# VHH binders against Leucine-rich repeat-containing protein 39 (lrrc39), part 23

Target 1, 343 residues: Leucine-rich repeat-containing protein 39 (lrrc39), of Danio rerio (Zebrafish) (Brachydanio rerio) (f1r6i3)
Amino acid sequence: MTGVTVCCGTVNSIKALWETRIKKTKDDLKKEKEQKDRRAVGRLTGAWEDRIILAKLKEKIVTEEGRVILRIEKEEWKTLPPALVQLSQIQEWQLHRIGLQRIPRFISSFQSLIVLDLSRNSVTEIPKEIGKLTRLRELLLSYNRVSYVPEELGCCENLEKLELAMNRDLDELPTQLSNLKKLSHLDLSMNQFTTIPDCVVNLPSLEWLDMGSNILETLPDNIHRMEKLHTLWLPRNELEYLPDNISRMKSLDTLVLSKNKLRDIPPLMEGMSNLRFVNFRDNPLTYDVTLPDLNEDVEEEENDREMFGREFMNFYIQEARKRGSQNFTSVLNVMLEGVSETA
Key: E = the ipSAE of ESMFold2; O = the ipSAE of OpenDDE; V2 = 0.75 times the mean of E and O plus 0.25 times the DockQ between their complexes.

## First folded at step 12 (VHH; framework vhh_8h5u_2)

Design u5 (from t1 with E110D; at its last look DockQ between E and O 0.85; V2 from the best seeds 0.77)
Fold by ESMFold2, look of step 12:
Structure u5 (fold): chain B 343 residues (1-343), chain A 124 residues (1-124)
Amino acid sequence: as target 1 above (343 residues)
Amino acid sequence: EVQVVESGGGLVQPGGSLRLSCAASGFTFSSGSYAMAWYRQAPGNQHERVAIITSKGSTNYKDSVKGRFTISRDNAKNTGYLQMNSLKSEDTAVYYCAARYWSEYGWRPDYDYWGQGTQVTVSS
């Protein structure tokens, strides 16, 4: 230090350094001893409890079709004990109606997991550690309380099925979900989605999508980029219009649109040759159209399906085209009648 | 007892602004999974959704009002709002607020609370 006083100042500074180091060392040694004592007691008690809990968990393990399954149903397990990590070879968790509130962070230790079925619990969060489960093929979390999905789920490179139906508050997905190159089945029904997220439209292998009972008002214009989608469930939304590009969905086989707010049907849907099943029931379509050639000999249920299905769709499109021309004529006639009545 | 009540409607000039409020009583937005929405109906038209705000705060707007209307909610005050700017004659309608509820059995319309409506009139 510049300006340090004569030798006594230098000795004083060295003395202060020594005294500080001695105090720090004593404090560190005390802390270390206290930590060691706490761990020793915890280690003995925890080992006993771990063995008891582990024995109970081992009784829940079954082997079916060469898979090791942890199965617990209708028995209260609000949390899963850390001792479970000793069974990291488990390939499926089938934990239904057990009141589970959390997916434990130690889920990352279960590198052999193929199926994580936690349907009908009280799970509020998917931990980011889920992304370490690179063998995971199915994640089933329907009827829980999950309100967001972590971006790390996009790291589950083998995921084929994701179910998140009825999580009440779920309304968005992370963009990283589009990284799931093998995802073919996605259930997002009974949530608060206001649109189909872009990451869902960009899923390259998606074959089956349920977004029924959400609050969709529109569909994305680029929906045709879902080239492998064959089943699309959209009942009980608030869709007012379908994008014209829906007619370019080459693989679409089943399209359910019942109980929406649709006013018209895009005319190009007439050419959708792969579309076998469509349902327009309970929509306020602009034109009142009745399918005139129903077979009276068939059951009422089949007649009802035919009245709002593919045959109805095609008939509606033709009648809308015809009545659109007549509507122009009708508007002209009303104008002419109004002029003559006022004149 | 249990209801939502709109306020803030009225007569306004084109280009003007109004702020609608939707006050809940007999229940609280924070006690459940509620989305708040505003609908409107002009004579001869069906109800149309104007804006919605989810329980987590995500919003969506009808294209014709996007950029002019802003939906919000204040769970602490148990109230939803619709700020309407740059009003046009086609915005003339009865406006209804709705608290849409998701139970453990899913969304059911009979669990929703609807206001009685408030008239908004845009005229010179």
Scores: ipSAE 0.639, ipTM 0.861, lowest interface PAE 1.5, mean pLDDT 84
Fold by OpenDDE, look of step 12:
Structure u5 (fold): chain B 343 residues (1-343), chain A 124 residues (1-124)
Amino acid sequence: as target 1 above (343 residues)
Amino acid sequence: EVQVVESGGGLVQPGGSLRLSCAASGFTFSSGSYAMAWYRQAPGNQHERVAIITSKGSTNYKDSVKGRFTISRDNAKNTGYLQMNSLKSEDTAVYYCAARYWSEYGWRPDYDYWGQGTQVTVSS
């Protein structure tokens, strides 16, 4: 009787084990199916969402002068949707006041992009992927929060215009920017630069530079290397003197130096024949020079005051020479008088 | 109210050292875009910037103080410093700390905050 009981117990235990295994496998399969279904639903929902977003984005596309432009203004887009990558044929982004915080990394997919205008946003970083945009001619990022410019921007070989005004913390540029051989327009105004960066001085095609409202104390001595520069904005800085080599800037026709700490005007600037517009207003210049009252009756329109900048400059330099020569003579006289008394 | 208060000035012999402190209140160096600068004014002269530190920590110095002065900032203490070494008689001046703030709308002159100054006298 003892033998039959052992066999029944073993069979029951085996059965129970099998039932447990089957149950577990069934549960696992159910879980897997549910996961698959959730993934599938997620994909479908995601695809549908993408379609909606894409449709919305397409409504923001305009064609002007043969260019395909994404234009979004005064809408809240903190981030750009990944679906945008499907519109890689876009040639120009014009995104203003949309609260954009980040340039998407998929920006590199936009190989036809010629203009990237993201002015008046909250962009904190320029992605390295920007360097892949070899057709980019204009990068406009003024009124953002960019604290660093990536070296990869130097790879944008066709860049002609760069605007980085009012990025608050910007105080340096990577050396690689000197590789921008076509860059002709650069706006660095309203930042924290203490001088003109070397990489900027080394831009061979730079024609227009705005460094206004920075904290510049000095200009580089090699500023004359900027041979094509015709417009230089330096108002509202802390410049105490101008380097003599500024006179060697033969292309310079517009120089704005208002609201600095300039004490003198380099005499060599008198020879700057191409300088048409120069403004020294609101500088503590050593010599108080009043231009002879041209005709009393001409309501000095602000524009007229600017036209007299060159005359002012020349008159100042002349006055300085007169006074400087007098000081030298006075010092010489004092020295000569001192030698005569000892003798 | 935003206040900037200088301390650490005094009488020192030529070749000596001083450390000036600039305590800021009403704002924090870490809360926004602020540059801190030290200016000095000798009798009969204009204010001149001797050192500046940007929001990012880049520094610039007047040539006359390069290698001798060091500007620094402790954000945790909300205090700026000017370490002055190898002082010369020509360094005698009232030293002022100034903080410049860049708002979302840009910098304006009214965004510069100045202290009352601390006297530094370098004399034998």
Scores: ipSAE 0.864, ipTM 0.950, lowest interface PAE 0.6, mean pLDDT 89
ESMFold2 (binder alone), look of step 12: mean pLDDT 80; pTM 0.804

## First folded at step 14 (VHH; framework vhh_8h5u_2)

Design v1 (from u4 with R100K; at its last look DockQ between E and O 0.62; V2 from the best seeds 0.77)
Fold by ESMFold2, look of step 14:
Structure v1 (fold): chain B 343 residues (1-343), chain A 124 residues (1-124)
Amino acid sequence: as target 1 above (343 residues)
Amino acid sequence: EVQVVESGGGLVQPGGSLRLSCAASGFTFSSGSYAMAWYRQAPGNQHERVAIITSKGNTNYKDSVKGRFTISRDNAKNTGYLQMNSLKSEDTAVYYCAAKYWSEYGWRPEYDYWGQGTQVTVSS
């Protein structure tokens, strides 16, 4: 209750705070210096390893017809080292059977890249950074393990060819894929697609589509929106019928439907004058049709024509029309004959 | 060695429900790229696919069963399922499950692993 203690306590408190702040600053500076030293040693070791790896990568560079190509085949490279970025002027990656497990995110540094061919590897994902490759024309990832396609692939505005055959688990595509205004060639064969995705039907320049060896049961009713499609490969699916609108595909030249579950052929396909190659082999068609010009002596080539081509399709349609009309008329004649006898 | 076995069929009145099971043995769904599908065959008709579920779990249904049937799979139990609701007399058929495998050569329908079938009868 008596006063007079303020002065001594205050001075000691200020001094203690100052000493604490000085110590904390020294500790922070020491910690930062130690981290810089560790990074410097790691950076030196990494730079030496970078030079070794870069030298090995430079041995894989070839120049063909004015293009700089990174070519590696049948040599194990499960990952690609960051040092590769120092060769960012490469225009093609041709990396086959190297066991590659991922496309590195630094792929975005390869702004000159025109062809990215990573066929027959173990790639599981396409990174979103792929969308930065606006000069990319071909992305070849067949025989990998890609199960998802990122929306950012739709940003590859110059992409002309996309191959994703045999990725086994791939069963869907992002809607943004329809942004690929130049995509003319799309291979989605040997995957688990149950439908042709809407984004594929909406591709404005698509000329060639392979969805063979998928699990398609139907085709979209709006399939005729693919106005530039020349070639449609659909073998080894479970298609039960074709939509009537398939007859409106004016550019269609080649249609392979072998090994499906088709029971009938739409009659309007008879008018598809541009359809030159069509294959209905190994389908449980309702009617049996045999082309009349079979020759046993040259049996192999001529017998194959029964299962290929426009001739088989047209004969089937005409036979189906004949049998359907005959059955209907026969039933009516029996009924009318009985009626005229009683009436 | 490899086998799939259906169960859960039976007699049910219109509007009723059944759950079909497809138990796999000799392989596991998680060991590879497998899809699983249900097919049915009514007398005088050919087999038709009613539902399929991909290895990633995406599904597709025949229009006549959409909204009434639900396909699913439980990889931990190595079993697929078909939940069948609001059954109609038109659903009377033998139901088959098939496991579809994607090898290094792709999928080939002639090598699907088929069950023996289970009868579903919808009778008033």
Scores: ipSAE 0.803, ipTM 0.926, lowest interface PAE 0.7, mean pLDDT 84
Fold by OpenDDE, look of step 14:
Structure v1 (fold): chain B 343 residues (1-343), chain A 124 residues (1-124)
Amino acid sequence: as target 1 above (343 residues)
Amino acid sequence: EVQVVESGGGLVQPGGSLRLSCAASGFTFSSGSYAMAWYRQAPGNQHERVAIITSKGNTNYKDSVKGRFTISRDNAKNTGYLQMNSLKSEDTAVYYCAAKYWSEYGWRPEYDYWGQGTQVTVSS
């Protein structure tokens, strides 16, 4: 009778083990199904959300002068949704004061993009993908927080206008920017540049440059290489001297140097016949020159502008020559007197 | 109250070295877009910028001090430094530390914070 009891216990134990295994497998399958369902629901929800977002974005598209423009203003968009890629035919982005923090990497999908205007946002980085925008003519990123310009920007061959004003921490540019052969307008004002970068000096088509409100101490000696430059803004810097070669800038029409630390004006600047507007206001120039009272009838504001203009410059240079000659004569006289006393 | 305080000045022989410190209070160099600069003023001369370090850490020096002076900043200590080596008689001046700030309106000299200065005298 003793033999039958041992076999029943082993079978029951095996059965229990199998039941446990089956239960575990069922539970695992249930979990997997639930996960799949959750993923599916998440995908559906995501797809639906994308549709809603896309619809909203479409409402922000306008057509002006045959150009398809995405225009968003004064709405909070910290990030641009990936669904935007479906609108790859957009030719212009005009996104202002939307709190944008990042330019999306999918920007490269917008091959027809001509204008990228993201002025007055919180963009911290320009993605490398920007270099894929070969039709881009205007990149406007003023009043952001861009600290670095990527080398790949130099690949934007058709770039004509670049604005990077008031990006606070910007203090250098990559050498590859010199590859921008069509760049004619460059705004680097209100940044932390200590000089005009070499890559800027080497831009062959540069016509307009703003370097105002930086921390420039010196200008490059080869500044005359900017042969097409007609407008140069340099107010509110720390320039103590101008290089003599500035006089070689034959295309220069407008030069603003107000609120610097200039001690003198290069005499060779008198020969700059193309210079129509020049401003030396608020510089500690060595010689105090007062222009004769031009007629009372010109509005005070215009008079102030003229007081430090071309006429002032010429008058100053002449005065400097007179005084310099006097000093030389005085030194010579002192030297001659000294020799006479020793003989 | 925003305050900048210079220290480390003194009398040194030609060829000697000094290290100036600039302690900032009331603001932090790391909290915003600040550049730090050292200026000097010799008797009868105007203030001249000797060295500057940008918010990113790029440096620029006056030609007369290149290779001899080194500007640096410790953000953790909120302190700027000017290491001056191979000092010359021409380096005699009051040295000032300035914190340059870029506001929403950009940089303006009126936004700069200056210390009281520290005297550096290089004499045999």
Scores: ipSAE 0.885, ipTM 0.963, lowest interface PAE 0.5, mean pLDDT 90
ESMFold2 (binder alone), look of step 14: mean pLDDT 81; pTM 0.809
ESMFold2, look of step 16: ipSAE 0.784; ipTM 0.918
ESMFold2 (binder alone), look of step 16: mean pLDDT 81; pTM 0.816
OpenDDE, look of step 16: ipSAE 0.862; ipTM 0.948

Design v2 (from u4 with R108E; at its last look DockQ between E and O 0.65; V2 from the best seeds 0.75)
Fold by ESMFold2, look of step 14:
Formats: C-alpha cells, sequence, structure tokens
Structure v2 (fold): chain B 343 residues (1-343), chain A 124 residues (1-124)
C-alpha cells in the first residue's frame, strides 16, 4: 500500500543483499550435495556441512531500524562456528539463552558491531580481542559466568553501556576500564565486589551505576569524583556509613540504600537539592524516627517509599542534630549549641 | 546436613594470637559461588563484619583489624580461617563464620550458612 516513501534504499538494499545471499547459498548447497553424491568425496562432505551451518546462521539475520542483527534466542549454540565471520557486516548480536560458553576470538572480524548482547548464557571469559571493537557501544553480559574482565576492554573507546550483573564471582575490574571515556551506564550488581573499584570512580561520563547485591561495607571517600552520576543503586550490601563527600555529588538524583547496615545519615545530605529519590528502608539507624503525618490515601507500597525517602531523610537529620545537641548540652551544662540548627 | 562450625576461640592476653577455624560440611566451597566472612558481636552491639574473602580469594578487612587479622580459606579442606594477631581487649566478642552464597538470583541472607559462634576473650 502507498504510504510515506522515503526511498530507504540503504536499509532495503542491505536486506535484499542478505536475502539474495541466503537464496544463492541454498542453491549452492544443493548443487554441492548432488556433486558429492556423484563422487562421494570426503572433503566435499566438510564443505557441505560448512554451507549448511552458514545457511542456518543467515536465517537468523534480521534488519531493524537500519541495523543488521544476528538474533538467536532459546536455541542451543554452545559455540559459534567460524563460518560466521563471512557475515562480518552484522551490527548487533542478540544471542539470549543459547547456552553460549565463550565469545569467539574471531569477534575481532566484526568491525561493524555496535551492540553485543549475550545476556543469559554461560560465557566464562571476555577475550582480549574485544578491544578491537572500537565501534562497540553496548556490551551486555549479565547472567553469565564471567569472573575476569580483560584490560583490553578499555580500548573500546565508544562503549556507552556495560552490563555484567549476575556473574557471581566477579569482584574486581582492570584499571584500564577508566579509559572508557563515553561509558555512561554500568551494571555490576549481584557479584562479589567489596568496594567500588577506583577505575569506576574515575569514569568521567558515568551517569548510572548499579552495585546492588554485592558485599560492600564502605564507599570510597572520593566518591564525589563521579560528577555526572545521577543514579546510584546500592541495595542489599553491608554499608555501615556513607562518606561525607556523598553530599558533593551534585548530579545525584536517585540513591537506593535499602537493606544495608547504615547507623546514621550524613547531615550534609540535607542540602542535596538534586536528590529526588532516596531509600533508606531496612537499615538499623540509631534513632527511631517516624514521619508525623503519613499520607493515608496512598497505597502501602507508596507509603513505604515516603516513610524511608527524602522526607524521612531530612527529618532524621534534624532529629539527630537536635538529640545530639541536647545530649551534649546535658553533659556539659552549657548553652544549647544546636538550637538554630534543629529549628 | 549443611552447616559451618567455628573453633579456636578462648582466653588470650593482650598482644597474643588466636587462629579461628570455620569447617564447612554438607556443601563444598569449591562447588559454588561462596564468599566466607567473619563477623563479631560484642555485648550491646550489632554484628560487624571483620573480614571477608571472596570466591576468587580477594580479601577485605575492617579498618580496626587491618594489618592484625588475616582471613584465608582452604577449599581442599573445606575450611576457612581467621588468624588474629596483636589482640586487644576491644577484640573481645563472639566470632561468627558465615558462608555467603551467590545463587542465580544474587545474594540473599537466607542462602547464608552461619555458625553458632566461638567466644574470644582478651583479658585486661
Amino acid sequence: as target 1 above (343 residues)
Amino acid sequence: EVQVVESGGGLVQPGGSLRLSCAASGFTFSSGSYAMAWYRQAPGNQHERVAIITSKGNTNYKDSVKGRFTISRDNAKNTGYLQMNSLKSEDTAVYYCAARYWSEYGWEPEYDYWGQGTQVTVSS
């Protein structure tokens, strides 16, 4: 039907080219099989199998939004065959739940790759050849078994998004990761990090960090070097305190600290005007503080967020300042130092 | 039965040393993604993490014990250790071993195995 015709020749021509290659390959495979049957040559058997594998791979190629995508989902591919390099113009790998055990070293042949999404597989290592993919913007390896990140990942100069959630044993990153000047999104949740690595603190463009469900006990004192960070997820750790410098994170909009071991809240956080969403639920804070007038019209889940959110934070800080001043004044029998501060 | 059992606690003079052991049974440290940690609790305090060793062997210590305590694990013997040197009276506490498991859903407290604790007393 006649609609808006933009003459999208590049997208349509790429798809048509791939479809033509697929058809030609199937025809070639039939001819080769027939020749093998006539001669019964063992070496032609190997060539026939290579063509069959390539034909299967070509069936997995789709074109969407001007991108050539290899998409395989819920089909067993523990390894990827070398014949795949003949499709090196692919721009995205979307390979989910295929049981993939390794990223092939021939990944370096895929110089057009923008997205490498291998989430929910069995990948155990990232090869050093990943560093050859200088056009790569997204590397998604959540729900795998990666325990080591090679320093060569720092050569992916255009990487914007790195997800390594739920690799279980991952507990450190190479210092060269700080070379990723465009990295804005980093998910390291559900691993064994005991601290935020220095290379993460030194990422100049990082906007979103998830380190939830790790084993963090403290945060680095220099956390404020993360000047562009607006979202910081830290639930389900063992944080006992927050560094005072957290109040210097002027871009921070969202801070989730639920299910930690926090005893107190740094008073200077009261002045964080950009901080819109904060969550302190399930922390053993020193003072019992309850917001005086909950909004009873809100559902229990929303009330829970308000009970431990920004209003709670500010009220807690004011009460801690007041109670600390009263205790000090009672002991020293001097004028109350915090009168104006507790007002 | 799955459990961890501490041993090696006792009464020690200031400046002395103790070695705590954490023996695991019913599971193998090498068969999963386990970190091992030592916690302590003095009267009136909450549990505090003293040291942790990850499944890859990386360690982290509370500042008050850094340089004095060393955590280690021997996967072949299915046992973790806490070597405590230069003990101070403030180290007096019940020490607990925990085996911390990372499942396909991450870490959750109900996956941990806790010992019953071993008393360490540093006399004045």
Scores: ipSAE 0.683, ipTM 0.878, lowest interface PAE 1.3, mean pLDDT 83
Fold by OpenDDE, look of step 14:
Structure v2 (fold): chain B 343 residues (1-343), chain A 124 residues (1-124)
Amino acid sequence: as target 1 above (343 residues)
Amino acid sequence: EVQVVESGGGLVQPGGSLRLSCAASGFTFSSGSYAMAWYRQAPGNQHERVAIITSKGNTNYKDSVKGRFTISRDNAKNTGYLQMNSLKSEDTAVYYCAARYWSEYGWEPEYDYWGQGTQVTVSS
């Protein structure tokens, strides 16, 4: 009775292994299905959310003078939703005080954008994609936290107005900005510039420049290259001297230099016939010049009395010439007296 | 209490070197948009800015000190420095550290904090 010890144990072990494998495969398939379902639900939920967001955004669109404008004010939008890309026909963004932290990279999808106004937000970066906005005429980013201007901004060929006031940390501009041939208005006030950047000096169409409340110590010697500049704001800087070439700025109409460290006024400025408004208030000028009391009868607006204007400038220059001539005469006299004692 | 304290001044011979320090307390250079500057005042002269470092770390120098002076800041120590090399008699002055702050609410950046100054005398 040769007991066929039926290796029943091996079959059971194989069966158990197969059952375990089948169970594992079933579990894996279930997990995969659940993951797929979760992904599908997530997509559906996302799509639904996008629809809601899009509907909200559409309510923020207004048409003015034939322009399609996205206008959002005093609502909390730290980030702009990707669904906004579906509204690529928008021509103007007017987003103020919404707490925006980032300009989305999909900004490049807005090829019809003419005005991008994001003033009074918390934007920290201008994306490189800004350079793809070739129809952009106005970029307004004042009162943000932009620390760097990308080179690609120089690709915005139709840019006419750039405002970067009060971005606190801005202290340099890329050289490529000189490519902005239509830029006529530039506000760089309330930043950390130590001079007017060369790229700004080389802007051929620049008419208006505000560099107030920076830390300017010097003006560039080639400042006269800004031939079309008619308005220059430089208050609240640390300018000690003006370059002589400032007198060569023939288009200059308005020059504000209040609250600087200017010690003198270049005599050549007397010849600036186009200069209508000039303010030297609150500078430690070498010569004290008091303007004659303008007769009470000319109701000159109170504002005019406080302005150290063109008249002041001319009087100062005249006084400087008188005193300079006296010093020269005194030096000559001293020299002549010295020669007389040695003979 | 916000305080800026200068140190490191002294008597040095022409051609010598000094390193000035500016220790800030009550505020941190890294907490906001601060520019740090060194000013000097010689007897009978006005305050003049000799060096400045922006919040981003860019530096600017008065022409008379270019190549000789180096401004730097250690944010971890909340301390500014002015390394002065090749000192000249003309560099004799009281040196002041100042910090300018651009406030979110302020329309006018001001040098909000000034130290008491440290005397630098360059004499043979």
Scores: ipSAE 0.876, ipTM 0.954, lowest interface PAE 0.5, mean pLDDT 89
ESMFold2 (binder alone), look of step 14: mean pLDDT 81; pTM 0.807

Design v3 (from u4 with W107L; at its last look DockQ between E and O 0.75; V2 from the best seeds 0.74)
Fold by OpenDDE, look of step 14:
Structure v3 (fold): chain B 343 residues (1-343), chain A 124 residues (1-124)
Amino acid sequence: as target 1 above (343 residues)
Amino acid sequence: EVQVVESGGGLVQPGGSLRLSCAASGFTFSSGSYAMAWYRQAPGNQHERVAIITSKGNTNYKDSVKGRFTISRDNAKNTGYLQMNSLKSEDTAVYYCAARYWSEYGLRPEYDYWGQGTQVTVSS
């Protein structure tokens, strides 16, 4: 009679184990289903949110002169939503003062983009995907926080205008920027450059350059390689001397050098016939040259004061020559007097 | 109160070395976009920039000091340095530390902070 009791206990234990396993499996399946449902709801919610965002974005699209433009101003958009990629036909971004911190990597989807204007934001990085925008003509990133320009920007072969003013920490450019063969306008003002980068000097189509309010100490000796440069802004730097080769810049029309540390004006600059506007104001020039006060009666439009720059330059150079010749004569006289005393 | 204080100057023989320090208080180099520069002024001469370090750490030197002077910054100590080697008589000057800040409102044309300077005399 003792044998039957042992078999019932084992069966019950096995049954209990199976019930526990079944329960566990059911619980696991329930959890999995709940997770799937949550994921599904999340996807639906996300899709709905994307629709709303897309609708909002569409309201920000304007068509001007046949160009499709995304225009957002004075709205807080720290990041651009991924849904924006559905609007890849946009040709211009005009996003100002929206607090944008990052250019999205999906920018590469905008193959028709001609103008990317993100001025006055908080962008810290230019993504390498920028190089995929081969139709891009204008990149405007002034008043941001860009500390580094990626080499891939050199792949934007149709870039004509680049603005990077007031990016605070910007102090170098990649060599690959010299590949921008159509770049004619470059603003690097209010940054931390100590010289004009070689890649800038090697831009074949550069016509306009602003390097104002940097920390330039020297200009490159090969500055004359910028053959098409007609406008050069260099105010508020620490330039002590100009290279002689500046006189070889035959296209140079406008040169602003105010508020530097220039001690002298190269005499060779007198030969710069194309130079129409030059400003040497607020430099510790060696020779004090005062131009005769033009008669008080001419309401000197601010423009007229600037026309005096060339006259000032020429007058200064002439004065320098006069004084230099006097010094030579004095040295010669001293030498001659010294020889006469030894004979 | 924002202060910049130079130290480490003194009398040294030609060929000798000095290390100047620039201690900043009231602001931190790491709190924003600061460039730090060393200037010097010899008697009868104008201030000249001898070295500069950008906020990113790039350096530039006057030609006359290239290879001899090294500018550096310790952000943790909020201190700038100028290591001067192979000193020459021509290096005799008062050395000043200056800091320039890039604010959101634009760049000031001048450095924001200057120290009182430290005398460096190179003489046999």
Scores: ipSAE 0.870, ipTM 0.952, lowest interface PAE 0.6, mean pLDDT 89
Fold by ESMFold2, look of step 14:
Structure v3 (fold): chain B 343 residues (1-343), chain A 124 residues (1-124)
Amino acid sequence: as target 1 above (343 residues)
Amino acid sequence: EVQVVESGGGLVQPGGSLRLSCAASGFTFSSGSYAMAWYRQAPGNQHERVAIITSKGNTNYKDSVKGRFTISRDNAKNTGYLQMNSLKSEDTAVYYCAARYWSEYGLRPEYDYWGQGTQVTVSS
């Protein structure tokens, strides 16, 4: 050949350039794909974690009597994951003894919520977002660490039951609570209330009030504004007297006043025909009175209840009148005897 | 040993002022939900609460001392105070401080810690 071809070198050079370019492009695409895959895996891992959390939460959902309930008990959940919002059709939270430290602000997403029962946790705050739960009928936060009730709770216009027993530091309520026109059951026991707040007296539908184990010294003079109240629990306070207007509480059926500092019983309470159960045990009443007609055949526990109940109350009032009248009569007799001696 | 100790009592003329202190030892007001109160007792009378301050600082006063007495607390010094102004002869009594505690274990003993009292005498 004889003829040595220079063309071979040129063609090979062009092929080598294309192969190099193709390899570089493939390497760039591979790096891009790997980076995209790495980002996608990271995003899918987070989504997978959310799915795992949701699956765990869905296992806690129970349907009872037509209600969808999230029920968690005695399992550590100091916080609730935001993924819970995806189950916003839940109608009841029943979360007991889970160590919950706060009510999440995303609670406002649970517009179907009727019952929020977070009893026996470590909740320190009721968020203002609670006011968005206009269908809420029951808020149960007894045995927590709530020290403040936001005024926005007054926006829960359908609230019927509010329990805040044993929150220890709770000592006041916002005036806006009187906006709760349907609230019939209020438990504020085992806190640091020094008075019954005006907003409680102004609750138009209140039927049941427990303020036992607080530090009440007096009751409001306008206590009779609670016209529908039939049960009033006030044991273990420091009440020194009852306002006379308590006798005007038309619906009062049950009044527990044990372990207070009462010295007397307002005489007009004798006329409270609806008052079926009253308890004055362990009060330093001025007169030492025992009920003389107690039924001896009844169990001792029932007799003890009656010894400080309604019959005791009525007997005490009558004895107080007699002993007061005796002092007046004795003074009058001395005066009359003196006049007779002069004539 | 857990104690509360009153101090600051004494003899004062009507219209005068005294400041009572209630120093706690063996526990701290910040370690629990303590309310702190001042009581007084004249001979032959029952103890009466004259003022109380809650763990959050809200106060309540007996009507007869409103405007004249001020209760306060300094949790950092583990001390409570009762500032008594415009004293009257009827304020003469032994004054006691008490701390009321609510335990997390469901025990709610009423006023776990009482002092031994400090005499306040308002001479006529």
Scores: ipSAE 0.604, ipTM 0.839, lowest interface PAE 1.6, mean pLDDT 82
ESMFold2 (binder alone), look of step 14: mean pLDDT 80; pTM 0.799

